VHH binders against o67189. Designs and how they scored, part 6

Target 1, 350 residues: o67189
Amino acid sequence: METTIFQFQKTFFTKPPKERVFVLHGEEQYLIRTFLSKLKEKYGENYTVLWGDEISEEEFYTALSETSIFGGSKEKAVVIYNFGDFLKKLGRKKKEKERLIKVLRNVKSNYVFIVYDAKLQKQELSSEPLKSVASFGGIVVANRLSKERIKQLVLKKFKEKGINVENDALEYLLQLTGYNLMELKLEVEKLIDYASEKKILTLDEVKRVAFSVSENVNVFEFVDLLLLKDYEKALKVLDSLISFGIHPLQIMKILSSYALKLYTLKRLEEKGEDLNKAMESVGIKNNFLKMKFKSYLKANSKEDLKNLILSLQRIDAFSKLYFQDTVQLLRDFLTSRLEREVVKNTSHGG
Key: E = the ipSAE of ESMFold2; O = the ipSAE of OpenDDE; V2 = 0.75 times the mean of E and O plus 0.25 times the DockQ between their complexes.

## First folded at step 1 (VHH)

Design b8 (framework vhh_surovatamig_d1)
Fold by ESMFold2-Fast, scan of step 1:
Structure b8 (fold): chain B 350 residues (1-350), chain A 122 residues (1-122)
Amino acid sequence: as target 1 above (350 residues)
Amino acid sequence: EVQLVESGGGLVQPGGSLRLSCAASGFTFSDYWMSWVRQAPGKGLEWVATISYSGGSTDYVDSVKGRFTISRDNAKKSLYLQMNSLRAEDTAVYYCAKEGLYDYWEGSFDYRGQGTLVTVSS
């Protein structure tokens, strides 16, 4: 049988299929992961994972056929990763490959799931043993969701909570997450929590809440404006944050963390390392934050970031050693930066 | 703890009518969009109809428009599907489904239970 992960996920838990061996593959790995999580929840102790690169041939065949004997004979869900490595272990021996196909064909007591971490090409699906699995088992594909379907899922989630989201706010959220389902789920849940007693979400509100902390004021807006060198707006936002009781040390901690990560990324980029890999190495794994950090890297030279770090260290030292107010030192820093920009623009005709 | 219990299926002749019911428990029924989904013998799941949390908006698959009517009673925590002018192609197990985010396709349906069998045959 050939089917989509959407159809398969819906039917498997309510109507047991006659097929016992399935290949799970596709572009939308999140949907495969979601299915396997539900499978693990349902089967509990009868959920078994096999690693094709580690398991012996005899252990593999036993695991596919053996039912749980503790607490009664009950079917298992057997999930196989790195199946390609298991096939390499069988080598070019025709007899051993024929045995594998026979064992898979004769699974009657358990369900077997062969999981691939990518979309299989037609050539791979047409080669043994997958060609035979397609005939007696099922091929389940996790196709990428269309942008329109993702948009409708997000819109429906807001509507079921009685929240009216502005069209430009919705588009901003979708574009900024790159239509990534995991990131959208997290941001949508955060926005729903924010809007619990407010029934309208505007573009400004989505921008302020995205990647914010739960303190009713967006510290990340301040950091964003400062790193994009909009010092005038940064000063206004800083005043707002302090007025709402946000601790100056928290602002300094977040800003210092960002400056250090950006400086590290400039160094790694200078050494010719891949930017996406470099971002992940400093803990930046979400697509929204990756896009923001790309903007910050474009707006700041290595020298700009070095000078920012030194200035932040001086602010910290002066507040601790000379008992100077951290907020006033931050204001002085931003004002100095604004004055430098005004002088520079005036002397250079803008 | 989400429980959805479907009923009202049975054997009916072409051109006949049936009313399906779904009793919901374990969640705040009035907060969720609800759907009917069906699976014909040897085929995959097909979305049939959706209704908003208030009942103010409904949508249907083209093949049932004008024949089926989805409705809900939030006080009774129940979902209904009125099926008129039934055809052999409507033969399926019908499931009531709660919409959730990202768990399922075509509205992120989440359902529990055995469904109710509708057989349209002479």
Scores: ipSAE 0.000, ipTM 0.128, lowest interface PAE 13.2, mean pLDDT 78

Design b9 (framework vhh_7uia_1; at its last look DockQ between E and O 0.05; V2 from the best seeds 0.00; counts 0 for: pae E 9.3 > 2, unsure alone 60.4 < 65, placed apart)
Fold by ESMFold2, look of step 2:
Structure b9 (fold): chain B 350 residues (1-350), chain A 122 residues (1-122)
Amino acid sequence: as target 1 above (350 residues)
Amino acid sequence: QLQLVETGGGLVKPGGSLRLSCVVSGFTFSSYDMAWVRQAPGKELEWVSSISGSGGSTYYEDSVKGRFTISTDNAKNTLYLQMSSLKPEDTAVYYCATDYFEGLWDYGMDVWGQGTQVTVSS
């Protein structure tokens, strides 16, 4: 079966196909991420993510297992990133590829989604195991949207919220973001919030509010919420990041970098160093970032930051040495912190 | 001014044929994936067929595969659905659409015409 992501998403959620294994690929990666977000909503606790660069063969086949030892099994959605890296681990052994194909063909009660971060070429789709998956499963492509189509989608989103956007403001926004759908989603949502009561957006307002964002903006939102101890919202954003295919190591790298900088700043403050000078010494030069780091320092004691660093070290160690799921370790960490905050609040008088 | 206008519906006996047309104005036809969807009385909208903006790839719902053919004429800015071997269960209002509603935030179909009624009865 071959289909577009749009047709697939519509039919999958209304009348699911008989096939159980799907390859998702294409130039318009945002559309794949949107589908996976809706898939996560549908499957909740039964939505599972595997990282091909992190899992062993045994873990992979166990995760795809159809057998339940203790009672019934519920339908799961298994999403596999970095499948190419998993294939590299298998090497050139013909028998291991045949085993992989047999396991994938034998998926009967779960759904498996093999997610690629690019459009696959004809040669790649014609090579095993994907050739076999095309036969017993499905290939789902997310084609690039035209600039005109992207403009219409953005305009429609503003119109749904009753916001009238001037044409030159819209064109500026599209050019600023390079017609990038992930950046557009972020900036459009910001602009909708900005114009929520006024209901109009001019070019001057878009220039003041919108700016080009890095691919990691949502990761920085997660880090911001965590460091300000909004663990409930941080958990929601973490789920969104994973649904959109953000690699857990990227999240850990940014969070660890911020935690270490904050701990260093606490020590420099204790020595009497000027805070603005100290921030520049650890590479924080942007005024917006300086403001955010001041907020993080106010919200976190030196002991808080030490404990955060130790927790991140344990998460990293358990991910690497004991093959624990990094995402679940982060969730457990946040859940534990949220439970501690709830107990602290209910323990106060009044 | 974006408009899609469906024509070619009508009453036909089982086993008969119809060709639906959808004339598109107000946007670059080849920039969109196009679709036919249908709605029988009291039922939800059902996807029928799609064609890529380039006209190279076609897709069909299983129950119409082999009976229906989607095509385009880019010079006339027109989408077609050739329906053959019609059955009573094909009775519905048929709409042409661009191939998503809010693809940026939600999946769906976008830009619909007013529809054309197809009735298959003896």
Scores: ipSAE 0.006, ipTM 0.301, lowest interface PAE 9.3, mean pLDDT 79
Fold by OpenDDE, look of step 2:
Structure b9 (fold): chain B 350 residues (1-350), chain A 122 residues (1-122)
Amino acid sequence: as target 1 above (350 residues)
Amino acid sequence: QLQLVETGGGLVKPGGSLRLSCVVSGFTFSSYDMAWVRQAPGKELEWVSSISGSGGSTYYEDSVKGRFTISTDNAKNTLYLQMSSLKPEDTAVYYCATDYFEGLWDYGMDVWGQGTQVTVSS
């Protein structure tokens, strides 16, 4: 039975399916990635990835063999990429396909996800081994969403937060993001944060807050400067952001997120984990972003990051509990850091 | 399995206080937005409060602003709602919810607990 990724994701995490083998395919790969991200989070160490173009037949069958003689094995999620390449390696022999099908059919304790990076053709789905998989497992499709559906999703998200968005503002947001779900998610989240005190978002507000709208004011520049400990420039950029009308809570959110990720990465690094893998585990997949994070990690010790997190928490608390000016608190923070840096530099030069 | 378990509800007099707890299992809730919602008899589901996974942003419905406080304990994987100055209008079943499927906005806060009854009555 073919199911949409929406239904499948919900069912999988709330009511685990009886079926154990699933094929994930579709035009909207973002949805599949999102699902896999959730899957990885759920299974942690029991999340295994196989690359069909790299794995031998023997390794493949071993990985899928549930023969843990020892009854206590934790349920695993096995994700298989480039399965088509693996099939090519197996050749056109009927016996080999039958063996593969048998192995997949015998999966009982683990979940197996065969992931395609494109929408499968009908011919592919009707061919072995996918035809058989469809019979004892599930086919999951991530279809591209219509513009209208995306619009409705965005509206729903705002509504859930008690926010009304003007129609022209919404249209502007959608157009600026090109109806990209990832970009929309980010921008909507920012806008929600901005609207924490406002129940109505206007076009002007969206123009001011949305990153895609302002080429000139980049919150990420501020974050970058701060994390690289260029506090003087960070202060200047902060002032510019505020002048532009960026809400300080947006800045805080991004900073907090990055700080937490960095701290996590630092901890993982200390444990001897591969940094690239670690970055991916915290949602950093873009190479450019990976590079930035590497720079941040180099510039900050574990202690630095801890202190940053604590400082940000303090700022947040003072802003929320005592209604202090968040911008001023940020300025104070930066100024304090700047002063410390100057003192350190003067003590070593002497 | 994703599970949200609400506790802390009960009968309280007007002006009283209650603290609701929601214990989360099956995921790291610090990575996701959490919310309290309530449903009074014969009324629609009402959004009450939310907190971002990062803890950096909180939101309150106007009707509860200044009276309710949402917070988290990451170590306990628990969401809290401190309610003060309770009113009869606050009588409802309170649900803990999470935007676990944030990438799939079809369901919004799509993971819910069983709820806990809050009754404010003189």
Scores: ipSAE 0.030, ipTM 0.347, lowest interface PAE 4.5, mean pLDDT 82
Fold by ESMFold2-Fast, scan of step 1:
Structure b9 (fold): chain B 350 residues (1-350), chain A 122 residues (1-122)
Amino acid sequence: as target 1 above (350 residues)
Amino acid sequence: QLQLVETGGGLVKPGGSLRLSCVVSGFTFSSYDMAWVRQAPGKELEWVSSISGSGGSTYYEDSVKGRFTISTDNAKNTLYLQMSSLKPEDTAVYYCATDYFEGLWDYGMDVWGQGTQVTVSS
């Protein structure tokens, strides 16, 4: 069985599936975490987490077959992280891979969820043990939503609450959040509360309410300052955002989105494409954002943007793969950029 | 009770046109938003287009904008997808679905029936 996280999350809790083993993977990790949160709420003490890098083979097989001690013979939801690390251990023991597939196929008392922190490639899904899991269990994918689908769902949520949103206000909100689902949920909920009596949202209102972590400070201001190479002010704004609870991953996603769009625009410019049409092709239709992106293009060479993208990819990789502090990595990056600008400026001193 | 029946698929050449129909029974059609979704061989379900129950709002995936048109005939409880300028990449089984919504990201689509096959090839 193959399905999307949206269909699976809704049907699992209303029409429980016959399948007992599921692989959850995809680009939209937030949707997987949302599903697991609902799962934990439903199963309570019968929600069990296993870490594939820490667990022994015997403990793993026991956890899949044993029902809950709480409530007598009650089923468990068994959630497995770092399954790839468990498979590496079994790879050195050929017959244990065959045993794993057999144990997974014979799960009848519990639900088992194998969670990957990224989208699996076709080759991995077509290889054992996932090939067999697809036949007797389910593969659930959390795909990145298209920009049009995200826009539709946000509009539909406002309409459901009887709130009319101006087109430029909506575009500003979507661009400000970089189409990030977690950020959009938080900002949409805040805007719904703000507009509960007046039932209208203008651009000025969205600008005042969205990302109001402090007066005149928000993620967009940080990204703007960084892309304009005002690293000193960017560092101060970053400190404020972190102090007021803005997650570093939110900052990274918006910055990465902008850097990639700018790099694409540089490429299209080199090909002789009309800049206004090129901007619209990457989703920049608002006149205010077009003006801003023109400024960013002037401030950054193609090489500057390539180096920014590579630096952001390194920060993301180090935070995810090596459990390094994203805030510290981002701060180190900005401090390094500030030092280069200071050296450059002193070379041209009067 | 609730049933969706898709028809209108077939073999068509690149650049050709097809009109898909979905006959809805067992509920008040105009009270629900409706969607077309498709599944190409070996791939997951992809959202294509949605229309409000009143017919007042339409939405499209970027890959089909300007080529596909979604519409309804509320008197006949029928949803349509007019497809033009068809590409080999449009080859898929097309399903009609109710587009339901609870939380911002707690939405879903109920896919019913066996769908209708669209094949775009020379």
Scores: ipSAE 0.185, ipTM 0.670, lowest interface PAE 3.7, mean pLDDT 80
ESMFold2 (binder alone), look of step 2: mean pLDDT 76; pTM 0.777

Design c1 (framework vhh_7uia_1)
Fold by ESMFold2-Fast, scan of step 1:
Structure c1 (fold): chain B 350 residues (1-350), chain A 119 residues (1-119)
Amino acid sequence: as target 1 above (350 residues)
Amino acid sequence: QLQLVETGGGLVKPGGSLRLSCVVSGFTFSSYAMAWVRQAPGKELEWVSSISGSGGSTYYEDSVKGRFTISTDNAKNTLYLQMSSLKPEDTAVYYCARKGYWRSYFDYWGQGTQVTVSS
């Protein structure tokens, strides 16, 4: 059978199919993840994950045929990742591929789910072993959703929790995530937690909570705070990173990479090039990161970015040539920026 | 909130040992396979080791077998990589990662910790 992930998710748990082997593929990976999460809830200890790049051929075949001993030989849900890498291990041997197809065709005790992290093309689906799986099992596709459908799914999630979201708040959230369901899931979950008692979300609240610095302290949080010119918080995060054993050189490398990309984007913007294409050309492909970089570009002039790059080069040179502590030099840089803000705010026409 | 925080990297001489730690929050190991992945300067990401969600199965890249040991401490919500007999070729940024649904098959990553092996 061939079906969509929506139809499959709706029917699998209420009227289980006679087919036992399924391929899950598509652009909307969030929908596949949602199905697998529900599958794990149902099967519990009888939910088994296999990694095609790690598993041996014999272990693979055994896992597909074995039933759970818990509860007296109960069926398992066997989920397979990196199936393409498993196929590479089998090589182009006709006999081994025929054995694989036979084993898959004869699965009767378990449900087997072969998960792809992308949409399979017609050529891949028409090639063995997937061609045979389509005949005795099912191909389940998580197709890209329309913007209208994504909007309705987000509204439904808030409605299920009794939360009223303002129209401008909703549009802001959708635009910032570029309608990416995985990013929307994370942001919606944060917003649901935030609005748990109040049961209303305004634009101001979405701006505060979505893409916030959160409790997750890491190198990217430090870079975010620094590029948004929140030097006080950046200093605190830097101290936390160093206390957790993060190497100062790693912090410098990530920060320098971001500064250089931002400076390049400013130059491309001056040439009149499309910002989204420019971002992809410097390796910024994720919609969340694209939105962050737009914020960084808004917060920093070309001169700000040039001065940041020069300051980072000086820190690197001073640590190497004069054996000065990179962390202390970076703290000095942040402290000088913070002091400049204080002077600016207390200026009397200077 | 999902978080992976890595520690334990540093400078070590060839033949030396280091232990990397990754403290996780917002999920449990019992539901997810965990991995260590490294990236040497100017090279692609290289998978190093994985451990099953149950902790019962461990897997290693051929070049690290017998030298590295992956383990978990469920009480501390911590993933470890014990590295011994370190070689200059082991110099890389080491990432703690959770296996998931993206093209890289890792849906959450730590910030990375630098391991430098030099005389």
Scores: ipSAE 0.000, ipTM 0.190, lowest interface PAE 17.5, mean pLDDT 77

Design c2 (framework vhh_7nfr_2)
Fold by ESMFold2-Fast, scan of step 1:
Structure c2 (fold): chain B 350 residues (1-350), chain A 120 residues (1-120)
Amino acid sequence: as target 1 above (350 residues)
Amino acid sequence: QVQLQESGGGLVQPGGSLRLSCAASGFTFSSYAMSWVRQAPGEGREWVSSISYSGGSTYYADSVKGRFTIARDNVKNTLYLLMDSLKSDDTAVYYCAKRYSLWKGYFDYWGQGTQVTVSS
């Protein structure tokens, strides 16, 4: 049998197939993970994982045939990772490969899932032992989904949590991630955490939170003010963030990420790379963030960014090595920058 | 929920060294293999290194073999990447990733990343 992961997932848990051995492969690895999570939930103690690179040949064959001691003859779900490494151990010997195929064909008591971390090529599927598995078992493919299907999956995840998402907010999120399911999972989880108490997501909120941490909406205001050299307002916002219980490490992380991206962009500009292309290479793909980063680049020299990065490294090191308060070190940094700006602004002759 | 927090990145000159850390919470860290993955500007994500649940087996991409060392502390729930002899090609955002198998496989969870810039 050959089928898609969507069809397989819908039918397996309601009307299990007669086939007992399946190959799971494809571009949408997140969908395979989702299926395996449901499988583990269903089988519990009877969910067994085998590592092809760690397991001996005899242990492998025993695991495929053995039923759970919990519940007598109760079947197991046997999930095999790194199957290619197991095949390497068997070598080119025809008898060993034939034995493997016979053992797989004769699985009657368990379900066996051979998991690949990528989409298999036609040549691999047409070669043994997968050629034989296709004949007596199933090949399940997690093909890259259409944009419409990805959109519906994202909407379903928000709806399951009782969260209403504005159409513009949803479209922005989909465009921002390029419809990549794994990136969407991370962003959707952050947005769900953010919206948990409000139960609504607007376009402005998605623009603020996407590619950041949900509990740190105000951190972007802080980073924006700091990179635009409004240190007085940055200090006030920092105090508010701390009062709201936002962790200093999260503030440092976002700030460090922005500073390093900006420094990388300065270096790429010096090498003659197109700024728009350079921004996309460091993950800045939406027009709003591109505009912001252009403003940051204009406000900061390469030396400014280097000094910021070094200062942030020192704050992290002092926090770790000397057990100094990260917030106080960051305040000291901002106060120092503010004093420099005051001196700079007053160093006007006449 | 699974949480991964990377740290230790920064700006270093070629030939320098960095130690990356990943603090893990929300799952039984000692039961899972862990990996480091990186993404350089303009490139796709590249697997760097993996370590088995016990620390008994380590795996490295050819580009970093002999220069990087992956380690873990199961008591502190922390994953490490010790980076020696850094090259400009090592410039990337480095991500901590949970994986269910050894070697280059599917990675369920990514941290938010830590930037490593190797530049003069």
Scores: ipSAE 0.000, ipTM 0.124, lowest interface PAE 22.4, mean pLDDT 78

Design c3 (framework vhh_etentamig_d1)
Fold by ESMFold2-Fast, scan of step 1:
Formats: structure tokens, C-alpha cells, sequence
Structure c3 (fold): chain B 350 residues (1-350), chain A 122 residues (1-122)
């Protein structure tokens, strides 16, 4: 049997399956962890965890044996982590693989869950022992959820508590967490507690309360603020990124990539190229990112972008050739830009 | 399962000291940068201090520089925060938080513990 984690979770606890051995795999590990948490709640002391890297062959086979020879009600849920490491201990001998397959096929009184921390490739699922498990047991996949599905799940959680979330606040939260379900769960719970009396969440409230260290989203926030010339906020975000261990080279790579793409788009625009086609030619295919790049193009002249590129090249050169701190050089750049904007905004000429 | 368990909070007089601990399990602690984050009543979360996976790079919020010291023991999977010269403004729930370096190929996640309450009052 092959099924999704959603279908499996709906049926397992209400209408127990005939199959006794299951492989849990997929991109959305949070969904697997959610299922296992419910499983632990149901089985309590009859919930057993085996670590394939620690367990011996004999301990493994003993743990999978029947719970009662007299038909007692001691059904167990046996969860196996690091199963690949256990397979390495068995080696590549046909006899050992056949023994393992026989033991798994003969599970009748317990449920056995083999948990993988990633999505398995079709080749691995077609190889023993998983090929045999697919025939007498089940393969359960936790596929990556679409952004729309994640958005609906978050919205549902707020609605269950009678909380209305402004569209801008919701989109900010989703982007802040990079659509990560585990981070979203933590932030949603905190926001629900915060908003309990008011029953509405605004963008300002989410910005004040929500916390996420999603490296990719926070780096993009930094780049966004810098390209929109909000240097004061960019400096604060930079400090946060570095404190959470984000590598300076990653910040420089993303910023340099964006600056170069923007400069290229300015040149293509001058030559009369369609902006939408030009954006796609430099890898910008997402509608949200297209809207952001349009804002960046409006906020920056061609000369601004040229100067940014040259400044980033100098930062890279000084950090590598003269062993200067990349973060400090980037802070110095931002501070210099902030000072120029202050002078520009307060100057009235003459 | 990733677990972060904070301890060491309590009631303390202004000018006093407390040492917070965070016991980490369910992941390779030495591969992750760690932080302390606090949330005062009625306010949003405030980042307090961060330490790199090796312990060689340390950062502090301006509000705690010179008073707080972050450290880690990778052999014991434990993060610490030594808090000296405590002020009424330091009253908050203190959380241990995990961050991973982008370049290692892992998807970034923020795992935090349940928190430990620190109350600074006379």
C-alpha cells in the first residue's frame, strides 16, 4: 500500500490497517513528527523507539517479536530511526536480508514504523528490504505542502481561536518563516496568546511579536531593506543575522546576485526589452519576487546600482586580500549610506 | 526530537546574579549556533546573546554587554548564560534557541525551549 501521511493519519487511529509495517519518509518531516506524537499519546508505555545505529541484530529481532503468545492486549507501536545504519550492520549478504524481510513480514501483534529523515528516491524504494515492505506493508509519504495549503492551515488555526489576521500580517508571517511548518506552529501559538483579547492581528503586531531565525528569509529581509534604502533597519537586521551564525559570505552572495541582476535589468530596460521577459531571463520567475524587483528598480538608479556593485567588490577584496572583517566592512558601508541620506534629506540648497 | 530544556531562573534582587542553563538533546549540538532570547511581560521577544557552534564568536545586545556572559560546553550539550548586575528591566522569560549555519546545506530552523522565568525585584 502506498499513501500520503494525511490519508494515513486520518484512517490509522479510527480504522486500524491490516498492514503492520510502515515506512515513513518525505520532505515535510514536521508532518511525520506530528503523526508520531499522536502515536506516542495513544500507545503510552507501549510506544517503543529503536535506534538502528545503536541496536544489535538480536536486540532488534527481540523487540519485533510478538507481545503475547496467549492473545493478550499488549499491542506495541515500534518506531525505528536510523534504519539505514542498521542495514549497514547486516551487510550485503542475501541470508541476512532474507531474515530481516521474514521478521518484518511476520509482525502480527505490533505496529512497526520505519522512519526516514528525508524523502527516499524511487531506486531506494525499489531495493530490498523496502521493496518487500511495500508489498506486505505500507509506504507513507510526507510530501512538501504547497504555499497555498500552508497558508490555509495557518489561517485555520487563527480562525479556530476567533482571530482575524490582516492579509499583510499573514503574508509577512509566512515569508518570515519561509513557510516552515515548525516555525509557523511556534509563531502562531505565540501570536494567538498575544491577540487573545483583541481578536485581530495587524502587520505591526506581527512584526513586534513574531520571531524567526529562518536564515534565507532574514537574509532576503536584509537585502530588501538595503535595496529600498532603509539603512537603519538594515543595520539592525544585519546584527541579528550575524548573531544567529549566518555566514557573511552568504549575505554577500545574495546581495551581490541581486545587485547584478538589477543592473542587468536596467541595461535591458534601456534597450527596450520587455521587463517581464527580462526578469525571467535572469531567473526571476516568481510573481512575488518580480514585484519586489520592480520596487528595487524604482528605488535605485543605474548609478546607484553601479556604486553598490563596486562597493561590494571592494568589501570582498578587502576581506580576502587584507583579512578585514566582512561584517564590519558591510556595517561601514551601510553607515556611510545612512549618513549620505541624512545629509540629502536635511539639505535645502544654498 | 529536538529538545531544549532551560533552568536556573528565579527571583533575584537588583544587583544580584543568576546562571541559566540549557540542556540540548536530539541533535548534534556542536554543529549549531545558539542564542538566548527573552520576552518581558507585554513586549515582543528581544535577542540577548549569540554564540557560534565552536564558541569562538560571541555577540551581545547593547542592553546586556558587560553584564551577561554566554558560553557553551559541547561535550555536555549545554548552553549557559551568566547574568550579573541584574536590573528590574531584565525581568523576562528567557529562552534557549537553536540556529544552523546556511552553508552547511541544512534548512534553517528555529527551535526554542519552553523558557525559564527571571524576576528581578526588591
Amino acid sequence: as target 1 above (350 residues)
Amino acid sequence: EVQLLESGGGLVQPGGSLRLSCAASGFTFSNYAMSWVRQAPGKGPEWVSGISSSGSTIYYADSVKGRFTISRDNSKNTLYLQMNSLRAEDTAVYYCARSYKFYTGWKPFDYRGQGTLVTVSS
Scores: ipSAE 0.000, ipTM 0.213, lowest interface PAE 15.3, mean pLDDT 79

Design c4 (framework vhh_7ocj_1)
Fold by ESMFold2-Fast, scan of step 1:
Structure c4 (fold): chain B 350 residues (1-350), chain A 120 residues (1-120)
Amino acid sequence: as target 1 above (350 residues)
Amino acid sequence: QVQLVESGGGLVQAGGSLRLSCAASGFTFSDYAMGWYRQAPGKQRELVAAITSGGSTRYGDFVKGRFTISRGNAKNTVYLQMNSLSVEDTAVYYCAAKYRLYGSWTYDYWGQGTQVTVSS
C-alpha cells in the first residue's frame, strides 16, 4: 500500500493495517517525528530503535525475530534509522539481499518502520529491497504541506486556546519561521503562554516575543543576520539552531531561496521595474518582509549575491562529494567572511 | 562553541601501534555517538570506528580486529587504539560527534583531523 503520513497517522492507531513493514519518507520530517512519538507512547517498553549504521547483520536479524528472549511474542514496534547504511554493509551479495527481503516479508506479529530523513526518489523506491517492501508492506510519504494548510493549522492552535491573532501578526510569524512546522510549534506554544490572559496577539507582541533570544533561535534570524553581514552574531545563532536540532539542509534551503529571490530583484531593479511590484511577483507581499528585503538589497551588491549563491552551491557540492559536514562548511564560510571584515577594519585605522 | 580536538597522530613503522585521542567540549558528551573517520589523498572519507552513547561499537571492514574504539565520558574523550598498522592505514583521521534526536533529525560535528603516516 501507498499512503500519506496524514492518512496513516489518523488510521494506524484506530484501525491498524494488515501490513507489518512500512517505509516512512518525505520532505515534512516533523510529521514523521510526530507519528513516531505517538508510536513510542503506545508501545512503551515494546518500542525498539535500531541504527543501521551501528548494528551488525546478526543483531539486526535477532531484533526482527518473532521470538524475543527479552520480551517473548508480545507485539513490538521496531523503528530502523539509517537503513541505507545497513544496505551498503549488507548489499554486495544476492543471497544476503534475498535473506533480508525474506525476513521482512515474514514479519507477522510485530510492526517494522524503516525511516528515511529525506524524500526518496522513484528510482530508490523501485530498487530492492524497497521494491519488495512496497509489494507486501506500505510506503508512507510525508509530503511538504502547502502554505495555506500550515496557516490554517497555526490558526486552529490559537483558536483552540481562545486566542485572537491579528492578520499582520500571523503573517509575520509564518514568514519569521519560513513555514517550518517545528519552529512554528515552538513559537506558537510560547505565544499561547504569553497571551494566556488577554487572549489577543498583536504584531508588536509577536515581534517582541518571537525574537526572544533566551529560548528559541529561528532560521530566519540566522538568514537575516547573514544577509545584513553580521557574521559574528550569525555564527552564534547557527550554533543555537544546531543545538536545538534544526537540520542543516533546512537552513541551506531557506538561505538559498532568499539569495535567489534577492538576485532576481537586483536584476528587475536594473531593468527599471517597480520594486514593490517586483517583490510581490516573487511572493513577498507582507510589509515587514518587504522592509527586510529592501534592507538586504541595500546591504548586498549584485556581485555579493552572486558570490553568496556560488558559495552555497560549493557547500552543497562539498557535503555530497567529500562527505564534509554541512554545518562545518557553513561555519567556515561565515568565519572567512568575518576574518575579511576584521582585516578591513584593522587596515582602516583601528 | 562545539570543539573536537584530535591528538596522537604521527609517523609509525608498519606493524606498529598508535593511540588517537579526541577531546570534546561545548556539548553534553554522554548524549552523543562518537566516531573516527579517515581520508587518504584523493579518496572519500570513510568510517573507521564508531561508539554509541551506550557503548556499542562498529568497525570498518579493513580495520576490524586491529583497531579498538573506546570512550571516557568523565573526560569527554573518545579513543582509537590502532594495532598492526599497514601502509594502507596512512590517512588524516577525523573525530566526529553525532546527535540523534527522536525521529529523523541528525547532525555531525567534525574535528580538524590528525595525520597518521605508516612507513614500510
Scores: ipSAE 0.000, ipTM 0.186, lowest interface PAE 14.2, mean pLDDT 78

